# Ledger of designs, part 119: miniprotein binders against q9h3h3

Target 1, 235 residues: q9h3h3
Amino acid sequence: EDGFTAEHLAAEAMAADMDPWLVFDARTTPATELDAWLAKYPPSQVTRYGDPGSPNSEPVGWIAVYGQGYSPNSGDVQGLQAAWEALQTSGRPITPGTLRQLAITHHVLSGKWLMHLAPGFKLDHAWAGIARAVVEGQLQVAKVSPRAKEGGRQVICVYTDDFTDRLGVLEADSAIRAAGIKCLLTYKPDVYTYLGIYRANRWHLCPTLYESRFQLGGSARGSRVLDRANNVELT
Key: E = the ipSAE of ESMFold2; O = the ipSAE of OpenDDE; V2 = 0.75 times the mean of E and O plus 0.25 times the DockQ between their complexes.

## First folded at step 10 (miniprotein)

Design xA1 (at its last look DockQ between E and O 0.81; V2 from the best seeds 0.00; counts 0 for: pae E 2.6 > 1.5)
Fold by OpenDDE base, look of step 10:
Structure xA1 (fold): chain B 235 residues (1-235), chain A 85 residues (1-85)
Amino acid sequence: as target 1 above (235 residues)
Amino acid sequence: SPEEIREEIEELLEKAEELLEEAEKLFKEGVDPRKARELLMEVFKLLWEALRLAEKLGNRELLERAYELIRRAWQLLLKLRELLK
């Protein structure tokens, strides 16, 4: 993989937020309609720009499922950016603690478990499992990227409300594993995305707080979660 | 050669800055945000290549220039996102 693949995908993801979303909202749509919706809009076939023969004729930024308990809260992203600019110009050291404090101060606390999958049946099956978990109330909100014209891996994002709530982050991992997902998961706070902190950054900050690996026959959670900052296993 | 790599990085940075300034102008003038977005995606591609080469060269000055332009580009992308959200 090119050294900046993660940065490219993140910029593309941010740009995709500006285009229309295909949304299943469990707050307004009966759960019984989920299977038909999943069949209509399989992520491996939905195209980013509405290519001929795709289920979508118009551009789609994301495919998303909102749970009954979902409440959108983005915090003060503009204030966060202004504070981040001021911090960079100050010459003060920037640490994970600094970013955490900025996030708390501006109420930008959302984070997400990420999984990257090649287009195809495995992706669509994984997405269906996640979508069911969201509609059943085990998860709050998830989204998946549509198929790019050039191909490549698609990303499923499963959100938590607060990246500083370790228990909530671990509960979401457990729910993802219970949905049958066995691939590697990485957890990234949204604040890191908004501040442009990726693998290659001038401060050498790790953009991933947690890593989850599936474990056969292990703990009730079915995964081992590693705190990447401290290199400590949490499960 | 290291000199050729340096020249390539400088060309990438110059082109990225020109496109970024154009995107910033389009945003300020209230022109189609999607056009500004398209320019920004090109800017990022150029800057990531510049970073890759600057890392390879070990040139701190060129790295800092690339990081500064990436910062500006990212800020503009966030502003565009907020406008169309």
Scores: ipSAE 0.556, ipTM 0.852, lowest interface PAE 0.8, mean pLDDT 90
Fold by ESMFold2, look of step 10:
Structure xA1 (fold): chain B 235 residues (1-235), chain A 85 residues (1-85)
Amino acid sequence: as target 1 above (235 residues)
Amino acid sequence: SPEEIREEIEELLEKAEELLEEAEKLFKEGVDPRKARELLMEVFKLLWEALRLAEKLGNRELLERAYELIRRAWQLLLKLRELLK
């Protein structure tokens, strides 16, 4: 579908984790300050490397909002990675069930809804809606990439804490749609991200668990959600 | 020609492996983890291009070599992420 674009974005996303983040933390910052913060740091204007004339003078890896109830727990990522390396060298088969079991065993259960948007009003509007949903408690945590010099698409990630909790994942989709988001959403469990498994992988695994497409009259949630692993519509 | 494509893939893989080995050395020595990250980003650029060309050529050996280098590179990137958090 996109060739290797998703793989390039994923590697850059992992690298961006290592640079400074701009964070609105509702756990320590009053909600009344959110609008000013959003106006100061629109994702279409915050630059990855601190360009002259941008709001930031230093590199920014991510712009993020932490909700009031956000309690970070990435699980046993190191144990997950070690088990994955051992499995790959064992010669045993690697299946979608293998990845699910690794994630459960090592408590790496988080995942995220992803959307890609070009820089500009649509991106900033979408991000503002998501950020408000996080501060209001409908979503737990979200981040958005800053603008690259090339001016390519940017990504908003909306996290959920347990990809095996299908109802919770679908509730997050509904909250995203309620914020006015109409673009395609894809859901990826973090286990695939931590193991470097993308669309073009040697095991032919599908790292996208769900796809969500906006529908005005087809669903109570405003979405048509497809389970990519089983090719089953959930809504 | 197919032979020119094969030669290009081999050059990409050789350069990628060279840079990956340098990044691995920098990580193990703890000398400059941000430089190791920069090298890894170049490694990924080379490897994804090599993989793209190897898929077009249909060369299974080159595909497997590219995937193995990608695995090594990704493993190091994750280790760097844990170090620099």
Scores: ipSAE 0.409, ipTM 0.713, lowest interface PAE 2.6, mean pLDDT 86
ESMFold2 (binder alone), look of step 10: mean pLDDT 87; pTM 0.869

Design xA10 (at its last look DockQ between E and O 0.71; V2 from the best seeds 0.00; counts 0 for: pae E 2.2 > 1.5)
Fold by OpenDDE base, look of step 10:
Structure xA10 (fold): chain B 235 residues (1-235), chain A 85 residues (1-85)
Amino acid sequence: as target 1 above (235 residues)
Amino acid sequence: SPEEIREEIEELLEKAEELLEEAEKLFKEGVDPRKARELLMEVFKLLYEAFELAEKLGNEELLERAYELIRRAWELLLKLRELLK
């Protein structure tokens, strides 16, 4: 992938937040209906704009699954943005610590494990595993991008409530691995998304806090998690 | 040549800035948020292409211009997202 494909996909993904979502909500829908819903809306076949012959006739921004314990909390995103603009104008140094403090101050603490997969059976199978883990209460919420016209990689996002809670981030990694996911995972705080912090940023901030690599025959977790900021293995 | 690459980057940045200004205007006027979003997606394509070339060229001036336009594009995208949410 071209070095900025992930950023372009992130911009498209943010733009897709504005379109309707296909949601399975475990709080209101019986878990027994999940398999039928997954079969009806496989991510590799759901199209971004409702192309002819797709399961969706209308545009879909995301396909999502909400767990029983899911409660949407976005924090003070507007206050965060205002504080960020003021900080940029001040000319003060901007560090990962600065972003962490902004996030804490404005209660914008959510983050996500990300995996990128080509359209097809492997993606749909990965999504089914994640969706089941969410419905079973091992994960709180996840979403997957629909298929683009160009057939590029799709992204699965698995959320955690607090990117500053290292244990919670690691528990989500373990649950993703338990669902049978073996690909590379990267963890990104939502505050970085809301502030436009990607690879191409003037402060040279790494937008990824953690990386998880699958490990055969390793610890019960089945992964090695690297703290990217400190270059330290956590597991 | 490095000069040809520079010219290509400058053309990409100029086109991106023009489209971004149009998108910002559409947003400000409240005419069509979806059209503004479409323009903005093209802006991101152009800017990341320009940025990649500027990174390869090692031109700090062009990188700084790209950073500024990317910043503005993200700010507009976030505003559009809040409007259409």
Scores: ipSAE 0.462, ipTM 0.786, lowest interface PAE 1.1, mean pLDDT 89
Fold by ESMFold2, look of step 10:
Structure xA10 (fold): chain B 235 residues (1-235), chain A 85 residues (1-85)
Amino acid sequence: as target 1 above (235 residues)
Amino acid sequence: SPEEIREEIEELLEKAEELLEEAEKLFKEGVDPRKARELLMEVFKLLYEAFELAEKLGNEELLERAYELIRRAWELLLKLRELLK
């Protein structure tokens, strides 16, 4: 927290992409093996750099679960980045609408629901619920950060394949809540991540598209969801 | 005091730029991109701390310096990700 920002955490997350991942892949591994895998690699005990007393001896960037229907497709990220550079020198205004159009044009449409939890049982329990939802087909793919040396909150990311498909994003929120998750969720399109656009940016863009708060008597999905870009409640 | 906060911001930005230049050099040389990444993570720590203080102080000049260094740092991080993936 002290001297760290959401942007610094995002930079650390990008760096973690570059290290090995621990993956349970439902496309090649029977679902009956999931519980043993979860018990072997709880995110509160898997260490970022492979400490001697941890389940992993080597660095781990992410712990991930791939659902049966997971089909990797990051889109045209290089073309997106080139177009972004050109846009910045063009003199045209940069708005959430221009970012949306760049993402559509280059097929960089994925996004993720994020939750931040302190290390411990609550984190491990939340991750296990999410992982089961992925293997059972209610969610497509998720990842969780390992424990950092200095500790601090860890993040679970639950991906959706198209941030412009609002129904699909809300269905993922509902599935997360059905897995027993009650904490605050925020949704960020990957286009912002690939362009390095975080809270500290010249255009005052807000990379968080949606915010979800658990509500027992609210909607059938158990959430109250706010569209941050339009300041409109969706539920 | 505001003057002491301003001086702290300037020190953070100066150190961040020094480390960023070192990381950029290591990346260009191509020998130790993981060390460049390590330096870059320290750069981000310094830059976002400086940004938060500058935002609180309301100092536009220091905010602009921070934005430019943050942009350079992100550019390098994205290049490193492409290289190390």
Scores: ipSAE 0.412, ipTM 0.742, lowest interface PAE 2.2, mean pLDDT 86
ESMFold2 (binder alone), look of step 10: mean pLDDT 87; pTM 0.862

Design xA11 (at its last look DockQ between E and O 0.76; V2 from the best seeds 0.00; counts 0 for: pae E 2.3 > 1.5)
Fold by ESMFold2, look of step 10:
Structure xA11 (fold): chain B 235 residues (1-235), chain A 85 residues (1-85)
Amino acid sequence: as target 1 above (235 residues)
Amino acid sequence: SPEEIREEIEELLEKAEELLEEAEKLFKEGVDPRKARELLMEVFKLLWEALRLAEKLGNRELLERAYELIRRAWMLLLKLRMLLK
């Protein structure tokens, strides 16, 4: 419906993975240096290719913050890909349950909450809040895209380590809201990214598992989280 | 016309396959990952347009060819990403 906008964004994100990243790594850098780093590299001013007037002179794929407990583990991505190829030729139906089982079997369990914001103060403020939450230990790892084009939205990704752990995913949502984030959030397991499955895929799979909307009022959570596959509210 | 749309799809797919084969060659040589990535981004651009037109035409054979090339291109892009660490 939206054409292939999601596909363009996915391919661009993968290409960006291969360029240098600007990283604040709490495992090796004192937390007291975070504010200076954030001021030096606001995502609304860091450019994808090092444009004139940018704080960066070289291409930047992502700006990231690694928490003290961050331990990267992509799982058995090669085995996942091989099993995916075999499944497609088997004649067996491809369903969300099939993808979930492949992800579990191959330990490709990470996923991410996504938010899209226009360049400017709101983006930089949101990123700073997320980065502080990571360094303080409420979140494990996050990244934000640099500025790539005029008027284009940028994305903040907040990772969780197991998309099948619904409580852990909801706890990350709560931590994002506690950082003052009020915009729409969507959640996508990394298995869909590694298999190249996006919104306009031939199997009509929904790569977005959850949607979170900020909620004012007496709710203990501060957000409403919808399971998009079942059209059921989790909160 | 439907014939003109079919010819455009075939032209897009032929060019995409040529660029994909070049990117696969560069990957096997291990020398110029930036060029291979550049070729793959062009391959995706061509294939997304081919898919859009093939859906408009309702042609399953052309859709399946486009999907196969997309699968190959995506797997190569992931291999490049993993190679760079």
Scores: ipSAE 0.438, ipTM 0.735, lowest interface PAE 2.3, mean pLDDT 87
Fold by OpenDDE base, look of step 10:
Structure xA11 (fold): chain B 235 residues (1-235), chain A 85 residues (1-85)
Amino acid sequence: as target 1 above (235 residues)
Amino acid sequence: SPEEIREEIEELLEKAEELLEEAEKLFKEGVDPRKARELLMEVFKLLWEALRLAEKLGNRELLERAYELIRRAWMLLLKLRMLLK
């Protein structure tokens, strides 16, 4: 993968937010309909631009599942942007602490566990597990990217309300593992996404706060979670 | 050669800036957010390549120029996202 593939995919993901989403909303749709919905819209077959023969005829930005307790809260993203622009022009040092403080000040606290999977059965199976966990109330909200024309890996995002709540982040990891997910997980605050902080940035900031690795026979959590900033295992 | 790489980076940055300015204009005029998005996606492709080459060259000036354009492009994308959400 090219060194900037992740940044390009992130820009594409942000652009995809502007297109229609395929949503299963557990608040308004019976849980019994989830299996039929998953069968109708498997992520490996749903195409970004509605290619011929795909389940979708129109462009799809994301496939998402909303849990019973899901409440959209984006915070003051405009204020965050203005403050970020002002900070960049000030020449002040920018640290992870700076970004954390900006996020808190503007109430942009959401974050997500990310997993990248190749299109196919494994992706669809992983998504089905996550979707069930959301509908069952173990997770609040998740989304998966549709299949791109060029192929490549698809991303599943599992959200938490507050990236500063370490316990909540760890609980979401546990729920993802309980859903049968064994791949590498990385946790990223949305504020980092909104501010364009990716692997390559002028401040050399790590956009990943946590990394989760599956562990066989380990703790009830079934994973080891590493704090990337401090290089400390949390589990 | 390093000189050829520099020239390539400068061309990428110039083209990216032109497209970015067009996208910014489209946004300001409220014409077509989707067209502005398309332009921005091309801007990012150019800027990522410019950044890759600038990193390879170790040229701080070109890196800073690329980072500034990336910043502007990202802010515009966020504004577009907010408009259509």
Scores: ipSAE 0.539, ipTM 0.843, lowest interface PAE 0.8, mean pLDDT 90
ESMFold2 (binder alone), look of step 10: mean pLDDT 87; pTM 0.865

Design xA12 (at its last look DockQ between E and O 0.31; V2 from the best seeds 0.00; counts 0 for: pae E 4.1 > 1.5)
Fold by OpenDDE base, look of step 10:
Structure xA12 (fold): chain B 235 residues (1-235), chain A 85 residues (1-85)
Amino acid sequence: as target 1 above (235 residues)
Amino acid sequence: SPEEIREEIEELLEKAEELLEEAEKLFKEGVDPEKARELLMEVFKLLFEALRLAEKLGNEELLERAYELIRRAWQLLLKLRELLK
């Protein structure tokens, strides 16, 4: 995906955040209802704007599943933004280390594994696997984008609490692989999203910290995870 | 025609910019955050249509203009999100 495609998808994701979400909350809903909910709202059929014949009549921003241990904490996003503006004005060099330090200082530590899949059975099956892993407590929270009018790929986001906790990031990768997901995964901290750092940025910062590739017959994790910043394999 | 599509994109971008400026003003003044959100939703709608048409036309200039407005709209959205929590 070129820089423009990345910005377009980001803008769509942002606009989607403003619309109602279809949520399965395992904290309040019995796990036994998950299969019925998944059948009612398959991501490949849920439409962004509630098209005629879709499971949703109203616009849907995201379809999400919250695990029992999920606690929403976004940190000090306002303080982060103010510090980022001040940093830009200072003319100081901006590095991945700078962003990491800003994130830590303002407690904006969430990050996500991302996978992009074409609409259809494979997407719905992948989502069902992820949703089950969340409800079973192997993952904390996940969301999937609804189907766009133009079609295109849908994105599944699987969150971790702390992008600086390498073990937690790797554990989430393992859980995603255990759920049967074999596609390429990329890990992105939310701080990069909050600061408007996309693939094309003036600082040449890569918003992807990790890549996970499925491996047949490999490690117990079933994947190879690459640290993109250091170009080092972690697994 | 390509010319008609270009004109439509330019109209969408102009309208989106006007609404975005209004939303930015409302946010800055702290008068009506919900109205600012509503305007911002319309801004995104206009900009997404502009992007769709600009992609169809293959016009990089119009795409860049749309993306710039989207970046501004994004910054406002993030601020509104924090305020409306």
Scores: ipSAE 0.302, ipTM 0.721, lowest interface PAE 1.4, mean pLDDT 88
Fold by ESMFold2, look of step 10:
Structure xA12 (fold): chain B 235 residues (1-235), chain A 85 residues (1-85)
Amino acid sequence: as target 1 above (235 residues)
Amino acid sequence: SPEEIREEIEELLEKAEELLEEAEKLFKEGVDPEKARELLMEVFKLLFEALRLAEKLGNEELLERAYELIRRAWQLLLKLRELLK
């Protein structure tokens, strides 16, 4: 049963990736236009398939903001996927270490902090804060899912360049918290996404590498970050 | 009513399968891969709606039918994604 759910999530994510995106690109659009764009396309009102009455008339897979310094580099995804298929047929154990090595070998090093919020003002406010942080240069790129028909939780993804660079990942966490975000954050390397490995996978891998919890007292950073792969607190 | 919901799911799945078969044929013929992609996006729209309704209804048979069509659609999407980009 778990395989069915995981496959459904992978197909949904891939279909969203292939549909049009609504993008504010700071590399080509003045920062002064951001607030109007955010008001026009709040993620709680942009619909996945372009429902009547929504601001979009066509399907939208993702709403995204690209920072001025954003330089996309997905790495050797085709080679990664081929090596993954070979590994699965080899009979060798599949471990977090082998996935990390595949990602390094094929230069698929990006990852993302994730937060899940219900549609409404809190989601739209959080997205606006993240989008401003991206345009102002504290973050490089972020995206948020559009409103689903039944109105379930939506996801904001904040990307980093290299999941093996703990300092860079922690700096992104700090920038997210500085934008006023207090909810739970989880970090997933993109290698898991490209290979279709979700929480309930047949290999029992944990796609969440880091977990960040907001902490008001006793911490200079304002958050507590756990490395779930090594079961070590980083803060 | 539950019976009306079941019939709606059946209609969604039947239409999705028709469009999926058309998209698979277009892909095999190599004539119009952009049309195949457009059909496949509509297939996913129908299948995700059918899944949403089938989950609310709690109908195992309809869920299994939807998941099987999603697997077929996903395999074609992977082939089209590679071909078109």
Scores: ipSAE 0.157, ipTM 0.597, lowest interface PAE 4.1, mean pLDDT 85
ESMFold2 (binder alone), look of step 10: mean pLDDT 88; pTM 0.876

Design xA2 (at its last look DockQ between E and O 0.85; V2 from the best seeds 0.00; counts 0 for: pae E 1.7 > 1.5)
Fold by ESMFold2, look of step 10:
Structure xA2 (fold): chain B 235 residues (1-235), chain A 85 residues (1-85)
Amino acid sequence: as target 1 above (235 residues)
Amino acid sequence: SPEEIREEIEELLEKAEELLEEAEKLFKEGVDPRKARELLLEVFKLLFEALRLAEKLGNRELLERAYELIRRAWELLLKLRELLK
């Protein structure tokens, strides 16, 4: 796909939220069961709609791992949406700053590091590393998309609870790299997702707040993190 | 060719609006919210294609029509997510 690929993926991701998830919940499941679970449900083989020959016979929206410290709170999403509609009518400028303030006011502070990988061993290996990091407490929560019928790249999302906490976001990047992940990472606050603000949006906002690139040397973590708004390296 | 592109965009937008109105009706009546979701996914497919073609043509009026339908569709998708999650 070209053109509005990110937009198609955003709509499909929102729809996937509404189907059943396959969840390993470290709060209720012993960590010793993780490896068997990962072997049973590799993301390259779990299918979105339960294709023949897959481990699942029913639709799966996401495959997820919840860490022991995971405490879900999506915030006031309904109030956020209402305030967003009012802002658009007000004639006031719509900027990254106004979105940040809306997110703070309505406590919709979560965000996520994203990585995109083709189906196969690399995806499954990357997911396993992330899942272990979550169960071991280095990360809070992660999910990975199942394999779509039409194929294509899949996404691993690693969540942080507050995109305005720059140090916390950078700590999550470091934990991802420590799990052996070397691909490009992009960070997107959930406020952009809930408001339907994708790459080709009518306000020309950039939903990607940070980029992380793995590099040999120069940083103790081995990554170079760029603030997209200011074109400033944070590491 | 430019006129053919314009006609294609208008057909995509008309179909998308029809499906969106059907999805909105299903949601409002509380009937089969999963069908409403399926209709919305088709609506987005049509709207993103219309948007791609409207960008190529450079037509502001068609772009604005597509963006307004996308806004309506996204709002309904969020409402469905809150209902079904």
Scores: ipSAE 0.544, ipTM 0.796, lowest interface PAE 1.7, mean pLDDT 88
Fold by OpenDDE base, look of step 10:
Structure xA2 (fold): chain B 235 residues (1-235), chain A 85 residues (1-85)
Amino acid sequence: as target 1 above (235 residues)
Amino acid sequence: SPEEIREEIEELLEKAEELLEEAEKLFKEGVDPRKARELLLEVFKLLFEALRLAEKLGNRELLERAYELIRRAWELLLKLRELLK
C-alpha cells in the first residue's frame, strides 16, 4: 500500500459522512431484526454509489449500528478548529499532549478502534460479530465502510466515548476480541481526524494512540494493547 | 532525476491549488456541496502524491506547501460535511 493510502481512505471516509447511512438503531428496532438486516445489507455487497445489482440503489456513506446506550456527542468541533488554527499560527510546539488538551477543552473526546479487511465473507462475519456486540450492549456504536468500486479494503470503526479513558478503550478492545475479531486493531481519536493529523504530518505526530494484537492462550482479554506514544504494553 | 521529480511535484501542487480554489469558490457561492466534495477528493489525490514524491526527494519546502494545501482542503471538507449533516 502506498504510504498515503490511509490518508486517502480518511479523506474518502470523511466525504462519505455526507451521504446517507444504512443504520440499524437498537433503540428503536428490536434486536430480533438484526440478523435479517445483516443479511439484507452485507458490507461486502453494499456499494458506495449504489451500483447495479447491489442491495442499495442509492449512494451509501456508511453502514452503522447504534446500541441502546448510544448518544451522539460531537463536542465543539468548530471551536476546536479555531483553536487549532490559532495554535498553528502561534508557532508553538505541537505535541500529543497539545492535541489531548485541545480535545478536552472542546469536549471532542470520541475515538475509535479501526480494523481494515478485504471485501468478502471474513469482513461480513466480522461486521456481524461487531453489530451483535453493539446490540447486546457490549459496544455503543460501530460503522463499516461500503464496498468501493476499486474493491479496496473496507474499514470497521468501533467507537468509544472518551479516548482519554484508558479503561473504556481497553474494554472496547476486549469486547471486539470477544466478538471473534483477531486482526490488528488501531485506535485513533476523532480529534486527530478533525485536525487532519495523518501518518505523514508536519509535526511528525502519530495518529494512532493504541495498537491491539490478538494473543492466543494469553490473558482473559485475548489481546496485547500497546501505547504507541510511550511504547508501553498496557495489558 | 531529482529535477524531474521536483517539477512533477510543483505541477501537482499547482493543479491541486487550482482545484482547491475552485472548490472554495463553489462552497462560497452555495453551489451543490457534492460538486465541491468531488473536487476536494481530487485535490487530496494530487496532494498525497505530491507528499509522497516530496518525501522521496527530501524537499522540506515542497512538503510544507503540500501540508498547507492539505490543511485548507481538510478545512473545506469539514465545512462541507457540516453543511450536509
Scores: ipSAE 0.496, ipTM 0.827, lowest interface PAE 0.9, mean pLDDT 89
ESMFold2 (binder alone), look of step 10: mean pLDDT 88; pTM 0.877

